VH-VL binders against o60147. Designs and how they scored, part 198

Target 1, 175 residues: o60147
Amino acid sequence: MLEKNKYLYIFRHIQTNQVLLSQGNVLKKTALFQLPYPLQKPVAPNGMRPAKLRKDHWVPLLKVEFPNESMFQSVFMQLLNYRKYRSVQPLTSDLLKLPIPVRRRKIMRQEVPNTIADLADILNKEKFPENSVRLQLSDKSDSEYADWPPSVQIDSEEIKLSRGFREKTTVDEAR

## First folded at step 9 (VH-VL)

Design ya124 (framework fv_tocilizumab)
Fold by ESMFold2-Fast, scan of step 9:
Structure ya124 (fold): chain C 175 residues (1-175), chain A 119 residues (1-119), chain B 107 residues (1-107)
Amino acid sequence: as target 1 above (175 residues)
Amino acid sequence: QVQLQESGPGLVRPSQTLSLTCTVSGYSISSGYYWSWVRQPPGRGLEWIGYIYKSGSTTYNPSLKSRVTMLRDTSKNQFSLRLSSVTAADTAVYYCARHEEWFSHFDYWGQGSLVTVSS
Amino acid sequence: DIQMTQSPSSLSASVGDRVTITCRASQSISDYLNWYQQKPGKAPKLLIYDASSLQSGVPSRFSGSGSGTDFTFTISSLQPEDIATYYCQQSWSTPYTFGQGTKVEIK
């Protein structure tokens, strides 16, 4: 179906492990507004200024299919609220003990497990019908960051990074 | 069209807290951008104080960090500055301004509010 | 913190003259440099962003160039309405810092 807002596409940054949520299978520049920290320095390690969104630096993390737009909107809004809540919390004593560069890397790296845990928490609270939500991951081991409710069906097929979130071809559908 | 307007007391006594509010029209502060405070002592240059992001996350100039708090009120489309323990050195015109997520250039500024610290 | 140094601190020129202001950063900031115009009693106005990009609505006589640590701002033909103080500002990292300003006056 060409219906938008039925799928949640989640991307991760290949270097920082930061997470972006998207209603479409391709990131738009406006998705960067989700990042809790401003772009204060260029993305490239050699200090070169980024001229635009580096779409090649973001890869699929997971895709969630909802039975309808209402369920999608509820979960999407709750994930954004969890993200907002995390961004304003004070740093834990464990993080404050780390040198600044190590602390920054650890905080960014935690966005993947945190997002997965938050998604599972939301789905556990919502009491959706059995097998009504389909989850497809790029790396199935990432599903182990959380305990999933009966409403979730995890796809046996992983997302192929070379294809991103692109839809199956006619040949793939005949398989 | 986006407009920013500062408001607050023009006179603050030493050791008290300076409080200013920036009212934004033409754009929702919860929709994007970084919202900053910049000050300018009479006859001197510009000093960046800090910003608040649409999520409520803040970053402050290290020189002022121990005295600065920025808050937002999304229902009124406002963000505010509180500067504690003021001295005569804090006498300045205070501007609110915004900058883009991609580029840290201030594209819209308030008209400025003069705050004098004096007994 | 990144220190920004402008040169000259002030200048006087005639209408129609080419005016050049320089700005130097204490470390490389790539092209993350902006230029603002401030007239007495008014807020700063953005003229140039990202070292060389002209802000919408700003006259083409204003231009910027440079990268790394050395930057220049040019007014190709000075007009009476250009009397103002001009500031550079680095956007490489917080705290954002400004140059001390260059006052431009007409003879």
Scores: ipSAE 0.000, ipTM 0.459, lowest interface PAE 16.8, mean pLDDT 81

Design ya125 (framework fv_tocilizumab)
Fold by ESMFold2-Fast, scan of step 9:
Structure ya125 (fold): chain C 175 residues (1-175), chain A 119 residues (1-119), chain B 107 residues (1-107)
Amino acid sequence: as target 1 above (175 residues)
Amino acid sequence: QVQLQESGPGLVRPSQTLSLTCTVSGYSISSDYYWSWVRQPPGRGLEWIGYIYHSGSTTYNPSLKSRVTMLRDTSKNQFSLRLSSVTAADTAVYYCARHEEWLSHFDYWGQGSLVTVSS
Amino acid sequence: DIQMTQSPSSLSASVGDRVTITCRASQSISNYLNWYQQKPGKAPKLLIYDASSLQSGVPSRFSGSGSGTDFTFTISSLQPEDIATYYCQQSWDTPYTFGQGTKVEIK
């Protein structure tokens, strides 16, 4: 791509609400290493996790455009660090009272609001120029999980892709 | 900190039932994690026996399933193992251990209790 | 059941040597493999989980690698306190199964 490493592509799992971060518009198997817990085998239904990387199970959540690769790399690495930090925090008493399968579902379903909140937190702490970061969501209501700094411009157009990020649509959305 | 301690008779007669209890301190057995029994015959390797988790649901090693029962007593923060119809082949050090479902690694172990099956 | 085979069954090495133990699963277990250290008269101690993750408090000279069916455990510089039997364990499916163990000795 001409604007290599300028976009951060964020995907959501259609059943579990788990989130994967990608430097490209196509998920690679290595993205699975972002998940805090290893994938469960298919015969363990209470694991409620994808057994393989299936592209049809991961839909666009949001796309972030950065003005340069340095800013992209900084934010991307910080998001991975936030995700890792969250995975090792002690569970709350409220979560510990729940059966393991129910607790796991609740934790996984919080990854979307958590990722959006983490992104906003990183962007608020970084002093980026006004309107230098463009954010495009599949569902604009997801932007309400956080308060955004002046550096962020939220696109009025939602991502209309139902299966991954397409090159044709990606080019159109960059305009 | 989490600690596990086995207790029970160290000598069991052939054909009788082996009974062991694991007392857990520093963590509630009714909240989460899987609680397992693992045994080791003298000078040999490790064999997983089974687990119980907070709902009371159990999974046993198929090789032992017909003889194994695991129970929990949440009021005492204990879980137990009963192995029926024992033979000399059941002589082993018995460990209780904790693991989480998704990683299933045994992060805390009891010190082990030697059970000898002898007449 | 998933069969775990360790190699070698025993080894002798000098202090400071690099020690390598291998573990092979009878079917693919992805990264669901753990390594334990057991000293005489003691319970096993977790060293490595998820094939390559170092357990908190475990010295950095211990490492693990591999995926699928072939796994390796390495001690980069053997210390006297590392004399023990080491076991691999698969966590892909029940029954959980262990390798037969590798006894590490000095000399």
Scores: ipSAE 0.000, ipTM 0.464, lowest interface PAE 12.9, mean pLDDT 81

Design ya126 (framework fv_tocilizumab)
Fold by ESMFold2-Fast, scan of step 9:
Structure ya126 (fold): chain C 175 residues (1-175), chain A 119 residues (1-119), chain B 107 residues (1-107)
Amino acid sequence: as target 1 above (175 residues)
Amino acid sequence: QVQLQESGPGLVRPSQTLSLTCTVSGYSISSGYYWSWVRQPPGRGLEWIGYIYRSGSTTYNPSLKSRVTMLRDTSKNQFSLRLSSVTAADTAVYYCARHEEWLSHFDYWGQGSLVTVSS
Amino acid sequence: DIQMTQSPSSLSASVGDRVTITCRASQSISSYLNWYQQKPGKAPKLLIYDASSLQSGVPSRFSGSGSGTDFTFTISSLQPEDIATYYCQQDWSYPYTFGQGTKVEIK
């Protein structure tokens, strides 16, 4: 039957390598609450987080297709929990030796490999049917950050979108 | 304005099934958000029971998982709670409430419905 | 499950007083903590989310702070209408859990 919201959209920041998870192909402002470090000077009145999202700074990293919304929801929530868990772990002594800006850059650069490893860990723990989960990456070499279970099929086609997961409009196609 | 309202029997006998419905107005359940049930026994604190996502997918508190079922009815813009094999410990005010995915704070609540489990 | 412990269980204060309530999580929850106000016979009302963010329409005398395991909720100048039970709630992981509540009353 026809069903929406069986796709997980994962974005990466073009400069910092930070990662955002989304249920839809367009990022919402609330997605910025996933970030432990603000990308720019805080704009929100009561918070340390930016109030505005710069959508043109986020590019596709990975799109995951699930056979149904129940499987999508389970994996998405587990992935959010993994990210929350990572954000509260104590910093290693090696990281604490670094100046704050250098420390933050190192932590941010690890978000892509960490997210991919976390996704693979979740999928390895679940007993999903063979070839039931489809991965489409912007850079297929990123799949090498993890070992994938038999339930996963990696698409031979890479994502070539430069401005999020949005498809071109009729106006854009006329150009 | 978004409003949530609980309805259902206020008295349930031990071993039977507690059934409540939450009617939502001002927003379509199928359009977004997570729709939860939270209960409060008399004189005690709040306990989260579970949620149903706009699609019908559910997540339940592990302590209640074997007894809980949640369903939605998109034509009536309602979602429901069924709690089986009730005991006196299930006597509580039952609230429906909504939240989003990344931050799961409950921004809108129903007024609450008292359910007493007694013979 | 993450256990949430509130202190004190009840307090009495005078109008205009600064009231402080604390909430402690059994494990680190970063900033994923919310505060609710509940008046007798009514549903809880969200006051603060994400540890320190004030909900729209909520008076500025209410504030929250903290991260990790220790959190504080403050009413800078207690008003008569603030008499209620206050609850903290973690939304770090399932199941979501609440503190046992702090009853605030007037002397």
Scores: ipSAE 0.006, ipTM 0.584, lowest interface PAE 9.6, mean pLDDT 83

Design ya13 (framework fv_tocilizumab)
Fold by ESMFold2-Fast, scan of step 9:
Structure ya13 (fold): chain C 175 residues (1-175), chain A 119 residues (1-119), chain B 107 residues (1-107)
Amino acid sequence: as target 1 above (175 residues)
Amino acid sequence: QVQLQESGPGLVRPSQTLSLTCTVSGYSISSGYFWSWVRQPPGRGLEWIGYIYHSGSTTYNPSLKSRVTMLRDTSKNQFSLRLSSVTAADTAVYYCARHEEWLSHFDYWGQGSLVTVSS
Amino acid sequence: DIQMTQSPSSLSASVGDRVTITCRASQSISSYLNWYQQKPGKAPKLLIYDASSLQSGVPSRFSGSGSGTDFTFTISSLQPEDIATYYCQQSWSTPYTFGQGTKVEIK
């Protein structure tokens, strides 16, 4: 039995690099509401977001372990707010010069660096005990998108895509 | 399938604590969603009071924060509201409601319980 | 707090009319806006979420649009059962806030 609300599971889309946050190790369909272009809204032809939740299209990016549910909730809600704030910011002039499909692809590809930077920023603001927060990444190089506070302990072992956050999964299912 | 039902005293004296319980059926309150209280004074609009997350974490409307406490009882599948130091201004229909985690829309509501604050 | 302003406060229309209600947020809330219907003596009922998404089981004559600060709710062909007060609600940040409501009556 995994303890919910103590672990933050972050997934990325294998093709678009879009990010989904989850409090469980398996994505729920409602997680798609996080996307800037939700399934229920009109999208450009050849839309860049998934049309449905295909769990095999979402792979582990990062797992964060908190010492308690209170710390998890604080970080999780702040991370959600950071994502909302990004969605309402004016686009830069360089992005506005791009055709809409190219612009959206660039925005989506930045979700991984942005999410990691946002997480680190939140953890730097919080005054958690030394080595109290544990990070496990699927690709350790992603930790380089940010500077981490003393409260963070980065696991030297990467998350294996063959298992992912879902037990008994194959590499083909995790891709 | 999912149903919410308020229960508790309909009459509270000024300066006392208003206490209401929401019983949930068809879904476990510990499995997801935010669980909120919303009130509506007679003939007026809706005011959000606060929520309890399925983990037990709470957030309250700043206008009421000093007087509000929300608790959950996962064994009974219930969550409750306590509002202290009540006055006539707290007379309202109190609703419990569930809202989805990402978009925060209230998809299920209780039927509402009228609480009158009077001596 | 984010202030939500609805207009009009009340309206009377005939069966079959197109009814439009607007909602304005004091700051940008992206698409985090919901619309509720409340009939006398009953709890509010979710009609539209995320500005434009129709809740399951809700008639297609109800629709929503808008983004940022300005939002519109439309009933394409008013029916007698649509007599109610309608509320917008921002879900961008806590405290969640509601518009003051629009009372819809049939002539």
Scores: ipSAE 0.141, ipTM 0.695, lowest interface PAE 5.7, mean pLDDT 84

Design ya14 (framework fv_tocilizumab)
Fold by ESMFold2-Fast, scan of step 9:
Structure ya14 (fold): chain C 175 residues (1-175), chain A 119 residues (1-119), chain B 107 residues (1-107)
Amino acid sequence: as target 1 above (175 residues)
Amino acid sequence: QVQLQESGPGLVRPSQTLSLTCTVSGYSISSGYHWSWVRQPPGRGLEWIGYIYHSGSTTYNPSLKSRVTMLRDTSKNQFSLRLSSVTAADTAVYYCARHEEWLSHFDYWGQGSLVTVSS
Amino acid sequence: DIQMTQSPSSLSASVGDRVTITCRASQSISSYLNWYQQKPGKAPKLLIYDASSLQSGVPSRFSGSGSGTDFTFTISSLQPEDIATYYCQQSWSTPYTFGQGTKVEIK
């Protein structure tokens, strides 16, 4: 039987560097609950509500392939817990000295290195078989944020997709 | 739009297995969310039993873990609860409910099904 | 397990009154706290999530506040349809745990 849901798709926001985790190659609106800081005000001027999810603002960061759904679920849930833990840590005194907008910008910029470090930490603890987990990155230099265990193989080819993890689809319908 | 509905026997004998099914409409359980069971003894508070994800991954309340099994049937858009070795203490209204995985708030609930454990 | 304690266990108030319920966690849960309303014979209904966020479709007279271990839920002007038992729930870690409930009645 085909084992599905063995891929973890990680996205990065083009402006804020915030990270979203996804079980599918297309982001769902519920992924926004991962963000500690709203990207938009709840109510726009003149009472118009901003859009909840702008899919064009999120680009691929990395894709992780696991040998089976059980390993995928274990790592995915642990990664969610790591992100939750990070969101509630006390801020350093240096960060507390900064104006709120500057402070948030610095925190958001660290989500990419933090996510990569967390992923590596989880994979180092799990003791998976050699070369059983495959990483494909949009920028291979991002792999340098962590030390990877023998279970991990980093793909030599970078992700070339510009519109999320979705490949260009031929338009076959006239509107 | 999204609706959950419990079904199963309302009477279970002591020492037997309590079995309930939750049928979901308006949303595919394969599309996300965690799907939970929560119970409430008559006149008392709420107790979370556990959840299942569409892949079959489960997390159970440690107080019930040895007696609880949850299963999903994605083709019927259903998930189920089995609670073994029941006693009078397991008499409760059983709710199925959905919660998203990040903030874990229960946004949709079934109507509840009363299960009485009696000889 | 994280224990959730609500106070008071019950209260009676008049229509138009401000009603406040408190919830205390046995350890810090940051803002991971939800509030539910349960009317007799019905399933619980989500009112507030993430300590202070109002669920869509819920009247603005309901509000929540707090962080860490101490949380409050407020009804700014009690209405007859607000007669119910209210529960807090921590979403910090499994097992998810609920407070014992606060029964709100009208005088």
Scores: ipSAE 0.238, ipTM 0.721, lowest interface PAE 4.9, mean pLDDT 84

Design ya15 (framework fv_tocilizumab)
Fold by ESMFold2-Fast, scan of step 9:
Structure ya15 (fold): chain C 175 residues (1-175), chain A 119 residues (1-119), chain B 107 residues (1-107)
Amino acid sequence: as target 1 above (175 residues)
Amino acid sequence: QVQLQESGPGLVRPSQTLSLTCTVSGYSISSGYYWSWVRQPPGRGLEWIGFIYHSGSTTYNPSLKSRVTMLRDTSKNQFSLRLSSVTAADTAVYYCARHEEWLSHFDYWGQGSLVTVSS
Amino acid sequence: DIQMTQSPSSLSASVGDRVTITCRASQSISSYLNWYQQKPGKAPKLLIYDASSLQSGVPSRFSGSGSGTDFTFTISSLQPEDIATYYCQQSWSTPYTFGQGTKVEIK
């Protein structure tokens, strides 16, 4: 029986370059709650409604295979923590000079390099066994955003995911 | 329609192990979300005990970690709480609850089960 | 652990009044704050998540705001069915922690 939860998928938005983390090869609507910058305008008067998941707007960025679920969970939680800490850092003076829409686009564009760098930093810290973590990218040049530890085996072969992702059909997700 | 329901003994003697089960309907516990236990002593506030991820991975409140174990039974769509070495301070209504993975808000709760620790 | 402090501990207001409750975190939690309503003998019910997002099915008179360490929950026009204790909860990091609660009564 294969371990079900030892894969980390990262998807990127084709227009904004925002990233979504997933442990499955399909994105669920709830993954949109990860976004600090919503894809749709807030609905007046009382705040934002969750955006609709447009499957054709998300493509795989990378896939990580861990030896076991415990390692996956440790790395996944640390990666979420890194994303949270980035969101509370003061904006640089250069960014504050820009109009809000321009500033937001520039910040979003950096999510791919930042996420890859954060992933590599976590993996360097953890000191997993040599060649125990398999990293597969859609674009091998994205691996250049970081220095990878000996635990990581990089495979640049195309990830076999299309833009069409299946939504779960549970009552919980329909709500 | 997602529903959570606690079950287990309402009375536990001091020094024994408190055991509760949460039965989930309308959603498979192995398909997503974190599944938590939260308790509330009579007349007081809420205390998070811990969660079990849909994979079986657990995280416990450090204040209770040495006494807490959580398990899942995917065939029955249940997850359980065991709290060892109980004292009168563990008397509380125990809730099971689901929380969303990314923002960690508790969107569905069981009705609560009162557990009294008394001889 | 992150300590959550609510104020006031209790309040009484008339039907139609605007009610405001505040919550302060001992460290910055960005927008990772949720608000719950608990009626006597019932489980808590999620009203607001991510500081300001209204949960589906919750009346629009409930709202939340704030970021960092200071957060506000507002009932724009208090109704009889709103008699309850309200709790804030930080979801920034484990252990997840709740405020001590604010009891709302109608006079």
Scores: ipSAE 0.053, ipTM 0.660, lowest interface PAE 6.6, mean pLDDT 83

Design ya16 (framework fv_tocilizumab)
Fold by ESMFold2-Fast, scan of step 9:
Structure ya16 (fold): chain C 175 residues (1-175), chain A 119 residues (1-119), chain B 107 residues (1-107)
Amino acid sequence: as target 1 above (175 residues)
Amino acid sequence: QVQLQESGPGLVRPSQTLSLTCTVSGYSISSGYYWSWVRQPPGRGLEWIGWIYHSGSTTYNPSLKSRVTMLRDTSKNQFSLRLSSVTAADTAVYYCARHEEWLSHFDYWGQGSLVTVSS
Amino acid sequence: DIQMTQSPSSLSASVGDRVTITCRASQSISSYLNWYQQKPGKAPKLLIYDASSLQSGVPSRFSGSGSGTDFTFTISSLQPEDIATYYCQQSWSTPYTFGQGTKVEIK
């Protein structure tokens, strides 16, 4: 019954639909390093990596509970690898035909379905015990982006954040 | 600010175990980041040895995996390196260093501790 | 393992010169490349991360570029305090690997 590091939280941006992974219910400023940064040309406003983490702009997308820390670590590391893999894939010709701001918006909006599909793919490849992984979704319909293995129990209920996270955000805003 | 400091014996005999400790101040090792050991033989390049994650999980360089153990002591805010069956090839300056989870760049380093393997 | 090759192994330049060092990865590492400066007897110091991002407190004369397999590190106007060995490091996958280093000297 070890409680530490058995939860994976995934957050989505309320405007861009970009995704941030977190090992706890609190987003750290370093989570912004997950976001892409253009190397080639001056960055468009909506394509820039934010200078500050605005916690009010990120809402829980889903929460995954694992029976132990080892399973959590395996899945988390594989999700990071999937994000890296996606960053090296060539853009489709259809995307390359779009103006840069439109292209970026379209790519960002796909992060939610892509992350959910990647999570499901990892869980399907891992042969975890039946009903051993609990998936909570803020929006039940997001489960339809993938086919889930027998190891996954899907619950649809409000994802509760710690008081510390909410209190910290309020104090930061008051400053 | 975050500071890392290595400590341990500077001389180890062949076949013995090299043991080093990294003391961290200004940040709790259990709160985040990967905590690594990197070594540098005199006059040569850098070799990554392994990391311990803030949760206690470890990953080691496959070239050294059979001889390496990393542990953490959260009460002292320390993490340690043990390298068994040392030879002259293990003579190096050993650095502890921190890197964050997403881009894995080493943002803080200890000053380095020279370990000489000699009879 | 991902092999990192730096070029040149050493260079000598005058104060004010533009200095360029290259780093090649044996496979694509996207932008997961960092650059470090190491002075004699000192630990490496992070200068550039994520191929092109300047570390806080590092002078703007240092810059990085590239993606995939080919990367460049530039000092736009070499200063005496820049005498050091420079290392690239891939952070795409473990084991993390470093280039062999480039020694920068002033003529």
Scores: ipSAE 0.345, ipTM 0.747, lowest interface PAE 3.5, mean pLDDT 84
Fold by OpenDDE, second read of step 10:
Structure ya16 (fold): chain C 175 residues (1-175), chain A 119 residues (1-119), chain B 107 residues (1-107)
Amino acid sequence: as target 1 above (175 residues)
Amino acid sequence: QVQLQESGPGLVRPSQTLSLTCTVSGYSISSGYYWSWVRQPPGRGLEWIGWIYHSGSTTYNPSLKSRVTMLRDTSKNQFSLRLSSVTAADTAVYYCARHEEWLSHFDYWGQGSLVTVSS
Amino acid sequence: DIQMTQSPSSLSASVGDRVTITCRASQSISSYLNWYQQKPGKAPKLLIYDASSLQSGVPSRFSGSGSGTDFTFTISSLQPEDIATYYCQQSWSTPYTFGQGTKVEIK
């Protein structure tokens, strides 16, 4: 049996700050299903699922290396569940006071910190071995959105980005 | 300097499985990059078969997906291609190649290995 | 799949001539296009990546341009050693696909 990918990448939209989960450093088209369909009526912002994936609109937010595929899958599914749960929760009174476009923008802006917090919460509950999970962020300050368990080792180096949905390489750095 | 070298039988019978190995030197496959197989039938163009990442993650050409299996052995710094149920249409020079994780240009290639499917 | 169409399929030019090959993608691929040179019995050699970036060690007479769907490969001054088949390749999405190739010969 082949060893499977144990890397979680979380991507953000460069304009809307929407978040997509990905196995591996290449964002797949199927990831768009994580976003609300334009004609749907969810509590979360609707009309935010594009018809086509624009690769150049997405950049890595963070990278997580798990000890194995099983741990990856567990966390991945839980993240999706957390998102789903949040999408069906009632909006706060403060948000309801805002016009719908403004409300949507506010909610989308919260996706990054919420996702990071979700990840931390999940990892805290999972109680993985100490320093068994490696976390790398595109912005180190994003780590402040949550308290991380001892299982998480935060990389001192940030994810280097250029364009698209792939991690920047040394080739790109030389350009 | 990075070098790739294909190895395996040059003759395969119809319905059997084509098997090739690419040995990489000068660079550890565990350090990154995507490792691909590309084939070229005699006198024809190039067809990308698929890639494997050091994690074991694979992506195959849909045209061949049902018949293709790629493996890697990080301890030997090798990755391999298996193509099942071969026919004469699978006769080609098979190349292993490397591309980085960003722009996906193939910067290093093996010399190629001719595999002929014949009874 | 993204189809890559090269033009022409073959050409013959004189030493010192400017040679131009075009590649068209069936959909936008931004700048994710690469050009390869393949000589008989040899593996393809990367010449241009990201539409216009010259690979290290490649002579400056080779160049590329374009974005979106239309791309151009140019040899500013054709040399005898440039006899080969040239391929474009999109790296925008899998499956990666190649053009059918352009055979370049010298008169």
Scores: ipSAE 0.012, ipTM 0.580, lowest interface PAE 9.1, mean pLDDT 88

